# VH-VL binders against Soluble guanylate cyclase 89Da (Gyc89Da), part 21

Target 1, 197 residues: Soluble guanylate cyclase 89Da (Gyc89Da), of Drosophila melanogaster (Fruit fly) (q9veu6r1to197)
Amino acid sequence: MYGMLYESVQHYVQEEYGVDIWRKVCHIIDCKHNSFKTHQIYPDKLMPDIAEALSACTGESFDFCMNFFGRCFVRFFSNFGYDKMIRSTGRYFCDFLQSIDNIHLIMRFTYPKMKSPSMQLTNMDDNGAVILYRSSRTGMSKYLIGQMTEVAREFYGLEIKAYVIESQNDISGGTAGPIKLTDGPLTVIVKYRLDFD
Short names: E, the ipSAE of ESMFold2; O, the ipSAE of OpenDDE; V2, 0.75 times the mean of E and O plus 0.25 times the DockQ between their complexes.

## First folded at step 11 (VH-VL; framework fv_gimsilumab)

Design u4 (from t3 with heavy chain E54D S57Y Y100T; at its last look DockQ between E and O 0.74; V2 from the best seeds 0.00; counts 0 for: pae E 9.3 > 2)
Fold by ESMFold2, look of step 11:
Structure u4 (fold): chain C 197 residues (1-197), chain A 119 residues (1-119), chain B 107 residues (1-107)
Amino acid sequence: as target 1 above (197 residues)
Amino acid sequence: EVQLVESGGGLVQPGGSLRLSCAASGFTFSKYWMHWLRQVPGKGPVWVSRIYSDGTYTTYADSVRGRFTISRDNANNTLFLQMNSLRADDTALYFCARVTKGSWYFDYWGQGTPVTVSS
Amino acid sequence: EIVLTQSPVTLSVSPGERVTLSCRASQSVDSYLAWYQQKLGQGPRLLIYGASTRATDIPARFSGSGSETEFTLTISSLQSEDFAVYYCQQYDYWPYTFGQGTKLEIK
């Protein structure tokens, strides 16, 4: 994963739990990085390793930590200009949901090695939406839920509840876990239900 | 400067309910985890519940899970503990406490509000 | 859970004396150990964190030491306002726990 993801985690773990907790996390995982470089690729394994260590230090569940990291990335967006891109999709959260694949295409001009998922709005009603997610990675369910929840809150003033209703070739139950590339392109399929406030 | 003031304690019968409040001042309340602890006379404090800065995540001691609900109102700098199905062993002095950002020791505590559960 | 055992349970001492209080953890807590003072009718007051760092506005007569499983709070010259109950607390691993307390009484 690109360093920007880990930059967001470091920044908000330090802000929320403090520098001493972050140093302890780094010691547990034997991470020698003092900072992450935005455009460099780091091992995918680092994300769940940080979540496991933070869980041990704070008592929060592993799934909570992964969700928090998803929210951290969204809060970090202003440093990369993606907040303007999100705001330009339209007035409503569903405009954003319909635009996610285009947003990923735009991002690939800057981050050509990005392994972005496909996100398709398949159903929408007055109370929520259904998103069909396709990816080459397992283990991202809680991270993605954190991202979508934070986008809704920060950019649209909307509280949502997001959860997995069906998955194929992913970690069951909507649980986060080992992040691995799957065999072949876009082989992980997940349906998310998003309930609007 | 930092001040925490608990209220809402009292005498209640077993099976009853009580709502505790904690008024916070002198710091940016919305940036801190907040906790409830309780203390039986002659014993050390025991942790009860905590709530994340934005109110979206809560955890509870096993002895109170399903009976107590922690919440916060960041606009009014107030922490709450809704206590239902009270039992005699919930009798204690209840404190709200702030956790220092960056570490997990309790740097400020209130004076406490007593809760007595007896028939 | 990490159990903290304080000794002694009660100390009878006079003003001006040097006092040493102990806290033993059931497993290592590194240096993530805090000390609190609690006077009758009041909430706890933070004295020491990180095993040895004094909190703000804490008099220099209070000092902490130790690491891993063995920790000590020392009051170098006891003042009349120091008669209280003292608690240790670990914050290394959740859930964070407190010792049972050491009561300082006037002799």
Scores: ipSAE 0.008, ipTM 0.555, lowest interface PAE 9.3, mean pLDDT 85
Fold by OpenDDE, look of step 11:
Parts: C-alpha cells; structure tokens; sequence
Structure u4 (fold): chain C 197 residues (1-197), chain A 119 residues (1-119), chain B 107 residues (1-107)
C-alpha cells in the first residue's frame, strides 16, 4: 500500500494517542520509518501490524484500530485534494458509494500501483444500503468501515452504522499475507449493510 | 485556563442510579479523550472509563462494564457518566480527567464528585 | 497489570527539607512515568511526565528521575504548600495504573 495511507495513520495516531504511543508502536513492530513517503509502496502487512501494536499499547481492540485507521485516511486525504473529488460524486452518500470504483480509477493516474477494491452497491432503501466489497487484500474490512463512516459523517452529515452481514476469506491477519486457496490469491468478499440514521 | 468541574454525586442505595456530569472549559473539548477515574480515600486513582474525542468509541473497566455508560456532549463541553446498578464498592470520589494530546497521561483533573452507595 | 509501589507510605517532614519519593514498577515501563500531586479536597495535579520532564507552571524545586523500574520524585526544598499526597502513574502498558501514593505531612 502507498505511504499516503500510512502517513494518515501516523499523523492521527500521534494526534489522538500521542507521540509516545506512536514511538512505542514503531518500536514494537521494528519500524524504521521516521516518516512515510506519499508515493512509496510499503508492505500491506504493515497496516495490521501497526494496528496490533497500537492495540497492545492502548487497550483498544484490533478492529477499532483498523476502523480508526480508515477514518484517519478520510480525515487526511483532503490534504491531497481528494475532498473535492468526493464532493463531486453527488449529493447523496449513495452517490459516493456508487462512485468509489471510479474514484479509484482516477487515483490510479497518480498511484499506478494501487490495488483498489471493488465496491458494488447491490441494494438501496430508505434506511440504508447494501454494498459488496471485493479485494485481494485481507484484513481491511474494518478499515473500510472506518472510511465509509467518516465519509458519511464529514461529507454528508450522516451517522451511519455499518455491519458485516456476510464474509468470505476475511481473515484478520496482522502477520499473514494473502491467503492462497490454490495457485492464486484468494479474493476477500464482504457484504455490508449500511444503516443511515 | 483549563477547568473540569464534576457534579451529580451523592448518596444512593445499592441498585440505584446516578448520573455524573463534568463541565469542561478553557480548551477545545471535542479534540480530547476524556476519562472518568475514581478514588477511594487513602488509595490511588483507578481508571473507570474513557471516551474518544468524537464520542464514537467507549471503553470500561471490567468492574463497571455493563453498568456504567460514558458519553459526551461536545456542543456543550460536557462529559457524562451514567451509573446504574450501583454497588457498595462503587463508593468513591469520581474524577473527570483529560488526556494530553502528546501522550497518555492526565494533564488536567476536576475536583471530583463524591459517590456513596450505602443502605 | 503493572503494579506501582510507592515508598514511603507516609513521610513527616519540615519546610525547607529535601524530600525524595520513590516509585517502583513491577516491570519496566521505560520512561513512561508521570507524577501527580493531590492536595486535600482537590484533584490530582500533573507534576512530571516522561519520568523527568516538569509540567507547565510547576516550580523548579520539583524534579523527576529514573527509568525502567525505579523512579524518584525530588523536592529540593519543601514549601508549606507542598504537603499533599503524591502519586506515580505508568502509561507504558494498558491498563495504565497508579501507585498507592506517598503522603507528605508536616513534622
């Protein structure tokens, strides 16, 4: 994953939990990076490793940490001008959800090695929506919840509740890479129910 | 000047309920983790509960989980602790405290509000 | 959880005296140790963080030292307003814990 994601994590972990906690996290995972470069690729496992270390330091759950990291990204990406992109997707949160794949497509021009997930809005009603998430990465399901929650709140003034209603190959692995069922990587599939309150 | 002022303490019977409040001023309340701690006379403070800056996440000590609920009103700079099913061992001086932005120590405390659970 | 043991439990001293308070951790907490002062009828006040860094508006007579498992709070010359209970707190490992306190009383 690109350093942009890790920059956001470092920034807000330091802001919310303090510099000392971040230092401890880095020490635990033997991270030698004083800073992350926006366009540099870092190992995917670094994210859950940071989450695990943060959990150990703060007592927060792993899932909370991953969720928090997703929120961090949304809070941070305005620094890159992506807030305008989000706002351009439409008036309603569902418009954004339908446009996520397009957003990622556009971002590939800047981040050519980006491995973006597939997002499909499969159902919509007056109270919420159902989305289907597909990814080659494991352990990011809670990260996505954080992202969606924060986008809903910050851009659309919505407090949403996101629930995983179905999942396949969604393994929270801090130290484990993508699971291979056969010769190819497994696809993570997560179905979310989003309630709009 | 940073100020934290607790209120809502008092005498209650076992099984009763109390709601504590903490009025914050002198800082951007919505940007800080807030905590409740309690202290029995002659002993050190003991952590009770904490709430994330935006109120979306809460944690509790094992001794109070399921009975206590921490919440906050950032618009009114107020922290709350709803205490239900109170027990004698909940008797203590209850403090609200702010965690510093730079680390995880408590840089400001209130004066405390006393809670006494007795028959 | 990490247990912090403070010593002595009570110390009777006179104004002007040098005071040394001890805080021992059951395991290493590096330098993630804070000291608080609590006067009667008041909430705790932060004195020292990071084992040795004085908090804002804390008199120079207060100093902290130590690392790992042994920590010391020193008051170079005790003032009348310093009679209180002093607590140490570790924030290295969750749950963060406090010592039982040392009470400074007038001799």
Amino acid sequence: as target 1 above (197 residues)
Amino acid sequence: EVQLVESGGGLVQPGGSLRLSCAASGFTFSKYWMHWLRQVPGKGPVWVSRIYSDGTYTTYADSVRGRFTISRDNANNTLFLQMNSLRADDTALYFCARVTKGSWYFDYWGQGTPVTVSS
Amino acid sequence: EIVLTQSPVTLSVSPGERVTLSCRASQSVDSYLAWYQQKLGQGPRLLIYGASTRATDIPARFSGSGSETEFTLTISSLQSEDFAVYYCQQYDYWPYTFGQGTKLEIK
Scores: ipSAE 0.174, ipTM 0.731, lowest interface PAE 2.5, mean pLDDT 91
ESMFold2 (binder alone), look of step 11: mean pLDDT 92; pTM 0.932

Design u5 (from t3 with heavy chain E54K S57Y Y100H; at its last look DockQ between E and O 0.79; V2 from the best seeds 0.00; counts 0 for: pae E 12.1 > 2)
Fold by OpenDDE, look of step 11:
Order: sequence, then structure tokens, then C-alpha cells
Structure u5 (fold): chain C 197 residues (1-197), chain A 119 residues (1-119), chain B 107 residues (1-107)
Amino acid sequence: as target 1 above (197 residues)
Amino acid sequence: EVQLVESGGGLVQPGGSLRLSCAASGFTFSKYWMHWLRQVPGKGPVWVSRIYSKGTYTTYADSVRGRFTISRDNANNTLFLQMNSLRADDTALYFCARVHKGSWYFDYWGQGTPVTVSS
Amino acid sequence: EIVLTQSPVTLSVSPGERVTLSCRASQSVDSYLAWYQQKLGQGPRLLIYGASTRATDIPARFSGSGSETEFTLTISSLQSEDFAVYYCQQYDYWPYTFGQGTKLEIK
């Protein structure tokens, strides 16, 4: 994954938990990176490792940490002017959801090595929506929830509840063990229900 | 001068409820994590709950989860702890404490407010 | 959880004496160790953080040392106002924990 994602994590972990916590996290995972380069590719495994370390330091659950990291990304990417892009997708949150794949296509001009997931809005009703997530990466399902939640809140003034309805090959980390992230032939499929409060 | 003043403690029966308050002054309250801790006489402090500076995130000790609710009013520099379904083992001196910005030690404490749960 | 064991439990001392309090961690907490003083009827007061850094307005007679699993709080010359209970606290790993305390009392 690109350094931009990790920059966001570092930034807001430091902001919300403090520099000492971030230092400790880095120490735990033996991270030699003092800073992340926005356009540099880092190992995917680094993300869950950071989450696990943060969990150990703060008592937050692994899933919370991953969710938090997703939110971090959304909070951070406005610094790169992507807020305009999000707002241009439409007036409603569902418009955004339908446009996520297009957003990723646009981002590929800046991030050519980006491995973006597929997002499909499969159902929509007065109370929410159902989306289908497909990815070659494992362990990012909670990360995505954080992203969606934060986008809904920050850009559309919408408080949503997102939860997994169905999943295939979605390996979760935490107390059950480390997330096995692979770029292999496994396709992760996650079906989310989003409730609009 | 940084000051934290707890209030709201008292005697309550098992199953009862109390709401603790902590009045903060001398610092920008809205910039700090705030915590509740409790201490049984003759023992060390035990962490109870914490709330993020913006009030958007809260955590609880396992022993109080589902029963206690931490909240804050940044406009009035006040921290709260709603305690429901109180038990005898909740009896303690309750402290509000500020976490040092950027770390996780407690740089300032209140004087504490006593909570006694007894039939 | 990390268990902090303080010793001694109680220490009877006279003013002017050098006092050494110990805090032992069940596992390494690096330097993420704080010391607090608590007087009767008061909340804890931060003395030392980062194992060895004095907090603001803490007298120079208080000093902290140690790392990993062994920590020491030293009062070079005990003053009458120093009779209190002293606690160590680790903030390396969740859950953050306190020692059981060492009580300094008048000999």
C-alpha cells in the first residue's frame, strides 16, 4: 500500500494518542520508518501490524484500530485535495458509494500501482444500503467500514452504522492471530449493510 | 493553575445510580483526554474509563462496561461519569485525572469523590 | 496485565534521611513508568514520568531511575511534607496498572 495511507495513520495516531504511543508502536513492530513517503509502496502487512501494536498499547480492539485507520485516511486525504473529488460524486452518500470505483480510477493517475477494491451498491432503501466489496487484499474489511463511516459523517452529515453481513476469505486479525495478507489468487468478498441513522 | 474537582459521590444501594462530575479549570479542557480512576482504601488506583478530547470515543474497564458511561461537556469544562447498576465492589474513591498530552501518564488529579454502595 | 510490585510496603523513616523506594514490573515496561505521591485526603500528585524525569514544580530531592523491570524513586533528604503513599504506574502496555503503593511514615 502507498505511504499516504500510513502517513494518515501516523498523523492521527500521534494526534489522538500521542507521540509516545506512536513511538511505542513503531518500536513494537520494529518499524524503521521515521516518516512515510506519500508515493512509496510499503508492505501491506504493516497496516495490521500497526493495528496490533496500537491495540497492545492502548487497549483498543484490533478491529477498532483498523476502523480508526480507515477514518484516519478520510480525515487526511483532504490535505491532498480529494475532498473536492468526494463532493463531486453527488449530493447523497449513495452517490458516493456508486462512484468509489471511479474515484479509484482517477486516483490511479497519481498512484499507478494502487490495488483498489471493487465496490458495488447492490441494494438501496429508505434506511440504508447494501454494498459488495471485492478485493485481492485480506484484512481490510474494518478499514473500509472506517472509511465509509467517516465519509458519511464528514461529507454528507450522515451517521451510519456499517456491519458485515456476509464474507468470504475475510481474514480478521486481533486476538485470533495476525492477519494474513496475501496478493495471491484469493478474492475477498464482503457484503456490508449500511444503516442510515 | 490546573485544577480538577470531583463531585456527586455518596451512599447508594446496590442497583442504584450516581452521576459524578469533574469540574476542570486552568487549562484548555477540550484538548485533553480525561479519565476516571477509582481507588479502594489501602490500594492503588485502578483505571475505570477514558474519553477522548473531542468526546467522540470512550473506553471502559471490563468491570464497568455496560454500566458506566463517561461523557464530557467541553463548553463547560466538565467531565461526567454516569454510574448505573452499582455494585458493592464499585465502592471506592473516584478520581478524575488528566492525561498528559502526548503520553499516557496522569499529570493532574482531583481530590476524589467517595462512592459507597451498600445495602 | 503487567503487575507492578512496590517495596517496601511500609517504610518508617525520619526527616533528613535518604529514602529509596522500589517498583518492580512483571515484564519490561521500558521507561514508561511514572511515580505519584498521594497524601492523606488528597489525590495523587505526579512526581516522575518517563522513569527519570521530574514533573513540573517537583523538588529536586525527588529523583527516579531505572528501566525495563526495575525502578527506583529516591528522596535524597526526606522532608516532613514527604510522608505519604507513593505509587508507581506503567503506561507501556494496556491495561495501564499501578503498584500497590509504599507508605512512608514517621519513625
Scores: ipSAE 0.291, ipTM 0.765, lowest interface PAE 2.0, mean pLDDT 91
Fold by ESMFold2, look of step 11:
Structure u5 (fold): chain C 197 residues (1-197), chain A 119 residues (1-119), chain B 107 residues (1-107)
Amino acid sequence: as target 1 above (197 residues)
Amino acid sequence: EVQLVESGGGLVQPGGSLRLSCAASGFTFSKYWMHWLRQVPGKGPVWVSRIYSKGTYTTYADSVRGRFTISRDNANNTLFLQMNSLRADDTALYFCARVHKGSWYFDYWGQGTPVTVSS
Amino acid sequence: EIVLTQSPVTLSVSPGERVTLSCRASQSVDSYLAWYQQKLGQGPRLLIYGASTRATDIPARFSGSGSETEFTLTISSLQSEDFAVYYCQQYDYWPYTFGQGTKLEIK
C-alpha cells in the first residue's frame, strides 16, 4: 500500500490516542519508520500489524481498529484534494458509489503502482445499496466499511450501516484474533450491503 | 487553574440508575480526552470509561460495558456518566480526570462523588 | 493486565525523614509510570510522570526513579503536609492500572 494510507493511520492514531500510544505501536511491530513517505510502497501486512498492536495498547477490538483506519483515510483526503474529487461525482451518495472505479483510474495518474480493486454498484433502492468488491487483497472488509461510512457521513450527510453479506477467498473470522493480508495472486470477492438510515 | 468537580452521586438500589456530572474549567475542555475512574476505600483507582475530545469515540472497562454510557457537552464544559443496572460492586468514589495530551497519565482529577449501591 | 504492587502498605514516619516508596510491576512498563498523592477527602494529585519527571508545581523534595519493573518515589525531607496515600500507575499497556497504595502516617 502507498505511504499515504499509513500517514493517515499515524496521524489519526496520534490524534485519538496520543503520541505515546503510537510509539508503543511502532515498538511492538518493530517499525523503524519515523514517518511514511506518501508515494512509497509499503508492505500490505503493515496495516493489520498496526491494528493488532493498537488493539493490544488500547483495548479496542481488531475489527474496530481496521474500521477506524478506513475512516482515517477518508478524513485525510483533504490534504491531497481528493475531497473535491469525491464531491464532483454528483449530488447523491449513489453517484459516488457508481464512480468509485473511475476515481481509482484518475488516481492512477498520480499513483501508477496503485493496486485498483473494483467496487461495482450492483443493486440500489430507496433504503440501500449492494456493492460488489473485487481485489487481490484479503482482510480489508472492516477497513472498507469504515471508508464507505465515513464518505457517506462527511460528504453527503448520510448515516449508513455497512456490512458484509457474502465473501469468497477472503480472510474472515470473529473478533478473536488478528487478520493477515495475503501476498498471493488471489481474487477476493466481497458483497457489501449498505443500509441508508 | 484547571478544576474538575463531580456531582450526582448518591444512594441507589441494585438495578437502579444514576447520572454523574463533571464540571470542567480552566482549560479548553473540547480538546481533551476525558475519563471516569472509581475507587473503593483502601484500594487504588480503577479505570471505568473514556471519551474522545469530540465525543465520537468511547471506551469502557469490561465490568461496565453495556450498563454505563459516557458522554460530554463541549458547549457547557461538562462530562457525564450515565450508570444503569447498578450493582453492589459499583459502590465507589467516582472521579473524572483529564489525560495529558500525547500521553495517558492523568494530570488533573476532581474531588470525587460517592456512589453507594445497597440492597 | 499489569499488576502494580506497592510496598510498604503503611509507613509510620516523622517529619524531616527521608522516605522511599516502592512500586513493582508484574512486567516491564519501560518508563511509563506515574505517581500520585491523595489526601483524605481529596482527589489524587499528580506528582511524577515518565518515572522521574516532576509535574508542574511539585516541590523539589519529591523525586522518582526506576524503569522496567522497579520504581521508587523518594521524599527527601518529609513535611507535615506530605502525610497521605501514594499511588503508582502504569500507562504502558492497556488497561492502565494503579497500585494498591502506600499510606504515610505520622509516627
Scores: ipSAE 0.007, ipTM 0.515, lowest interface PAE 12.1, mean pLDDT 83
ESMFold2 (binder alone), look of step 11: mean pLDDT 92; pTM 0.936

Design u6 (from t3 with heavy chain E54S S57R; at its last look DockQ between E and O 0.73; V2 from the best seeds 0.00; counts 0 for: pae O 5.6 > 2)
Fold by OpenDDE, look of step 11:
Structure u6 (fold): chain C 197 residues (1-197), chain A 119 residues (1-119), chain B 107 residues (1-107)
Amino acid sequence: as target 1 above (197 residues)
Amino acid sequence: EVQLVESGGGLVQPGGSLRLSCAASGFTFSKYWMHWLRQVPGKGPVWVSRIYSSGTRTTYADSVRGRFTISRDNANNTLFLQMNSLRADDTALYFCARVYKGSWYFDYWGQGTPVTVSS
Amino acid sequence: EIVLTQSPVTLSVSPGERVTLSCRASQSVDSYLAWYQQKLGQGPRLLIYGASTRATDIPARFSGSGSETEFTLTISSLQSEDFAVYYCQQYDYWPYTFGQGTKLEIK
C-alpha cells in the first residue's frame, strides 16, 4: 500500500493517542520508518501490524483500530484535494458508493501501483444499501467500514451502521498474509449492509 | 491550578446504584481524556474506565463492564460514573484522573470518594 | 497483564537519608514507567514519567532511573513531607497496571 495510507495512520494515532503511543507501536513492530513517503509502496502487512500493536497499547480492539485507520484516511485525504473528488460524485451517499471504482480509477493517475478494490452497490432501499467488496488484499474489511462511515458522516452528514453480512477469504482480525491458490492469490469477497439514519 | 474533586461516594447495599461526580477546574476539560480508577486500602490503584474528550468513546475494565457507565458534561467540566448492580468487590476509594495528552500516565488525580458496598 | 512488583513493601527511614525504591516488571515495559506519591487522605501525585523525567514542580531530590524490567525511584535526602506510599505504573501494554506500593514511614 502507498505511504499516504500510513501517513494518515501515523498522523491521527499521534493526535488521538499521543506521540509516545506511536513510538511504542513502531517499536513493537520494529518499524524503521521515521516517516512515510506519500508515493512509496510499503508492505500491506504493516497496516494490521500497526493495528495489533496499537491494540496492545491502548486496549482498543483490533477491529476498532482497523476501523479507526479507515477513518484516518478519510480525514487525511482532504489534504490532497480528494474531498472535491468525493463531493463531485453526487448529492447522496449512494452516489458516492456507486462511484468509488471511478474514484480509484482517477487516483491511479497519481498512484499507478494502487491495488484498489472493486465496489458494487447491489441493493438499495429506503433504509440503506448493500455493497459487494472484492479485493486481492486481505484484512482490510474493517478498514473499509471506517472509510465508508467517515465519508458518510463528513461529506453527507449521515450516520451509518455498516456491518459484514457475508465474507469469503477475509482474514480481518489477523496479521496473516494472503492465501494463495494454484492460480494466484485468493480474492477476498465481503458483502456489507449499510443502514442509514 | 489543575484540580479534580470527586463526590457522590457512600454506603450502598449490594445490587444498589451510586453516581459519582468529578468536578474539574484549572484546565480545558473538554480537551482531555478522563479516567476513573479505584483503590482498595493497602493496594495500588486499578483502572476502571476512560472516556474520550468528546465523550463519544468509552472503555471499561472487564470487572465493571455492563454495570458502570462513564460520561461527561464538558459544558460544566464534570465527569460522571454511574455505578449499577454494585457488588462487595466494588468497595474502594474512587478517583478521577486526567491522563497526560500524548501518553498514558495520569498527571492529576482527585482526592477520591469512598464507595462501600455492604449488606 | 504486566505485574509490577515493588520492594520493599515498607521502609522505615529517617529524615536526611537516601532512599531507593524498586519496581520490577514481569516483562519489558521499555521506559514507559511512572512513579506516584500518595499521602494519607490524598490522591496520587505524579512524580516521574518516562522512567526518569520529573513531573512539573517535583523537587530535584526525586529521581527515576531504569528501563525494561528494573526501575528505581531515588530520594537523595528524605524530607519530613516525603513519608507516604509510592507507586509505580507501567503504560507500555494494556491493561496498564500499578505496583502494590512501597510505604515510607518514620524510623
Scores: ipSAE 0.017, ipTM 0.633, lowest interface PAE 5.6, mean pLDDT 90
Fold by ESMFold2, look of step 11:
Structure u6 (fold): chain C 197 residues (1-197), chain A 119 residues (1-119), chain B 107 residues (1-107)
Amino acid sequence: as target 1 above (197 residues)
Amino acid sequence: EVQLVESGGGLVQPGGSLRLSCAASGFTFSKYWMHWLRQVPGKGPVWVSRIYSSGTRTTYADSVRGRFTISRDNANNTLFLQMNSLRADDTALYFCARVYKGSWYFDYWGQGTPVTVSS
Amino acid sequence: EIVLTQSPVTLSVSPGERVTLSCRASQSVDSYLAWYQQKLGQGPRLLIYGASTRATDIPARFSGSGSETEFTLTISSLQSEDFAVYYCQQYDYWPYTFGQGTKLEIK
């Protein structure tokens, strides 16, 4: 993952839990980075490793930490102007949901090695929406729930509850490396229900 | 002049319920994380529950998870602990304590409210 | 979970004496250790945090030292109001835990 993601985690962990907690986390995972470089690639497993260490230091669950990291990234958008891009997708949260794949395409101009998921709005009703998620990465369900929840809250003034209603090939927790059943990458498929308040 | 005053303790039968309150004054209550701790005479305090400053996140010790609920009313500077399905080993003196954001030690405590769960 | 063991359990001393209380952790807690005083009928009072930093309004006669697994609280000249129970607390790893206490009583 790009350093931008880890910059957001470091920033908001320090802000929410204090600099001493961040130092403890770095000690636990043997992280030698003084800071993360926005455009540099870091291992994907660093994210769940940070979540496990933060969980150990604070008593929050792994799932909460991953959700929190998703929220951190959304709050970090203004540093890069992506808040303006989200606001331009339309008036309603569902306009954003339909635009997610286009947003990722635009981001690849700046981050050409970005491995972005496919996220497709498949159903919408008066009470919510259904999103189909596809990715080569496992264990990101709570992170994405955090991202979607924070976008809804910050940009649309909308409280949502997101649930996994179906998943294939997904793994929760801090696992090492991608799962490979054959010579090709494994595809993770998750169906989310989003309930609007 | 930070003050924390617990109330709502008492004698209750096993399986019963109590609601503890903690009235806060002398500081901006909404900027602090709040905790409940308990202490059996002759032993050190034991952490029970935590609530973040906004009230949106709560955490519990395993021994009370599912039975106790922490909450706060930032408009009235009050912390609560709803205690259900009480057991004899919940008998203790209960304290509220505050933590400034980014710190992990308890800089101010109340005087405690006793809870006795008799068989 | 990290166990803190305090020694002695009880210490009988006279006013004016220098006292040293010990706290041992079952594993390293770096310097993330606090000390509290608790008088009869009262809640705990924070004395020291970060192993050695005095909290606000704590008299200079209280000092803390140590790191990793071995920590001490020193009262350089014991006053009559210092007779109480003293607790150490680690805040390195969750759950944060307390020692069993050391009671200072009048000889």
Scores: ipSAE 0.281, ipTM 0.717, lowest interface PAE 4.4, mean pLDDT 86
ESMFold2 (binder alone), look of step 11: mean pLDDT 91; pTM 0.928

## First folded at step 13 (VH-VL; framework fv_gimsilumab)

Design v1 (from u1 with heavy chain S101R; at its last look DockQ between E and O 0.76; V2 from the best seeds 0.00; counts 0 for: pae E 7.8 > 2)
Fold by ESMFold2, look of step 13:
Structure v1 (fold): chain C 197 residues (1-197), chain A 120 residues (1-120), chain B 107 residues (1-107)
Amino acid sequence: as target 1 above (197 residues)
Amino acid sequence: EVQLVESGGGLVQPGGSLRLSCAASGFTFSKYWMHWLRQVPGKGPVWVSRIYSDGTSKTYADSVRGRFTISRDNANNTLFLQMNSLRADDTALYFCARAYRKGWYYFDYWGQGTPVTVSS
Amino acid sequence: EIVLTQSPVTLSVSPGERVTLSCRASQSVDSYLAWYQQKLGQGPRLLIYGASTRATDIPARFSGSGSETEFTLTISSLQSEDFAVYYCQQYDYWPYTFGQGTKLEIK
């Protein structure tokens, strides 16, 4: 993952929990990084490792920590131009949901090594939506829920409840990363329900 | 001057319910995580529950999970603890407390406590 | 969760004496230890955090030391207002826990 994601985590962990909690987390995971560089690639497993350590320090569940990290990224958007992209997709949250794959395609001009999920709006009604998520990474379902709920709240004034209704090949609580292409499933598939207020 | 004032304690029968309040003043309440703790006479305090500054996360001690609900009203600077299915071993003096740096370190300000007695 | 054991449980002393209270942790808590004073009918008051740093408005006669599993609170010249119960608290790992207290009584 690009350092931008980890910058957002460090910043908001320090803001929400304090510098001493962040230091404890870094000690637990034996992290040698003084800071994260926005365009540098870091191991995918670092994200769940940070979540596990934060869970140990704070008593929050691993899932809550991953959700929080998803929210951290959205709050950090203004530093990287993503807020402009979100605002340009349309007036309604579902416009954003329909635009996510195209947004990721455009972002690859800036982040050519980005491994982005596919996110397809498969159903929509007045009370909610269903999203089909496809990715090479495992263990990211709560992170994505955090991202979607924060986007809805911050950009559309909408409170949503997001949850998994079906999943294939996902490994909850594990290190995120590509799955093998041989002798097994090729991709993580998750179906999300998003209930609107 | 930071002040925390608990209220709503009293005598209640086992299985009953009680709602505690904590009125906060002298600081920006909406920026701080808040806690409830309880203390049986002659023993040290025991942590009960925590709520984030915006109310998005709530955590409970195992002994009260599913029975107690923490909440806050940031517009009125008030912290609450809804206590349901009360048991005799919930009898204690209940304190609200503020933690020094966003709720994780130590408790720099406490109220004077509100007593809760659960007996038939 | 981390258990803190305080000793002595009760200590009878006279004003002007030097007092040392002990707190032992069941596992290392580094220096993430706080001390509180609690008088009858009141909530606890923070005295020391980080094992050795005095909180705001705490008199210099209070000092803390120790690390890892062994910690002490010292009152260098006991005043009449210092008779109370004293608690240690760890904040290294969740959940944060308190010791059982040391009661400081007038002889």
Scores: ipSAE 0.033, ipTM 0.625, lowest interface PAE 7.8, mean pLDDT 84
Fold by OpenDDE, look of step 13:
Structure v1 (fold): chain C 197 residues (1-197), chain A 120 residues (1-120), chain B 107 residues (1-107)
Amino acid sequence: as target 1 above (197 residues)
Amino acid sequence: EVQLVESGGGLVQPGGSLRLSCAASGFTFSKYWMHWLRQVPGKGPVWVSRIYSDGTSKTYADSVRGRFTISRDNANNTLFLQMNSLRADDTALYFCARAYRKGWYYFDYWGQGTPVTVSS
Amino acid sequence: EIVLTQSPVTLSVSPGERVTLSCRASQSVDSYLAWYQQKLGQGPRLLIYGASTRATDIPARFSGSGSETEFTLTISSLQSEDFAVYYCQQYDYWPYTFGQGTKLEIK
């Protein structure tokens, strides 16, 4: 994953928990990076490792930490002007959900090696929506919940409840790679229910 | 001046319930993480519960999880601890404490405490 | 959990004396240690955090030192108002824990 994601984590872990906690987290995972470079690629496993270390330091659950990281990303990307991109997707949160793949396509101009997930809005009703998430990465399900929740709140003034209703080839701890399906690509599939207030 | 004042303590039978309150003043309450700790006479304090400034996260000691609920009313600068299914080993002086800045891991201000006694 | 052992349990001293209190951790806590003072009938007061940093409005006679497993709180010249119980607290790993305390009493 690109350093931008890790920059956001570092920034807000320091902001919310303090620089000492971040230093301790880095120590636990033996991270030698003083800072993350926005356009540099880092190992995907680093994210759950940071979450695990943060959990150990704070008493928060792993899932809470991953969720928090998702929120961090959304709060952080405004520094890069991506808030305008989000707002341009439409007036409603569902417009954004339908536009996520397009957003990633645009972002690939800046981040050509980005391995973005596929997001499909498969159902929508008066109370919320169902989205289908496909990715080559494992353990990011709670991260995505944090992202969606934060986008809903910050850009659309919505408090949503998001939860996993189906999951294939995903590991909650995010420490293992995706499962290879026969001769096809490694794919994680997660179905989310989003409830809107 | 920062001030924390606990109330709501008392004598209760095993299985009973109490609701503790902590009135905060002298600082912007809504910007601080708050904690409950308890202390048995002659012993050191023991952490009980934590709540984020906006209430988005609540954590509990293993000994009280499922029985105690921490909450806050930022509009009225008040911290609460709902204690259910009380047992004898919950007997202690209960303190509310403010986390230092966003350094939630130590406590820069404490109240005077409110006593909780669980006895048949 | 990490166990903090304070020594001595009780210390009888006179005003003006130099006092040294010890806090030992069962395992390394780096510099993630705080010290508190608790007077009778009062809540604890933060004295030191980060092992050696004085909290706001704490007299200069209080100082903290140490790292890893051995920590010390020093009162350079004991004042009459310093008679109290002193606690150390680690915040390296969850759950954070306190020592059993050292009581300073008048000789």
Scores: ipSAE 0.122, ipTM 0.700, lowest interface PAE 3.6, mean pLDDT 91
ESMFold2 (binder alone), look of step 13: mean pLDDT 92; pTM 0.936

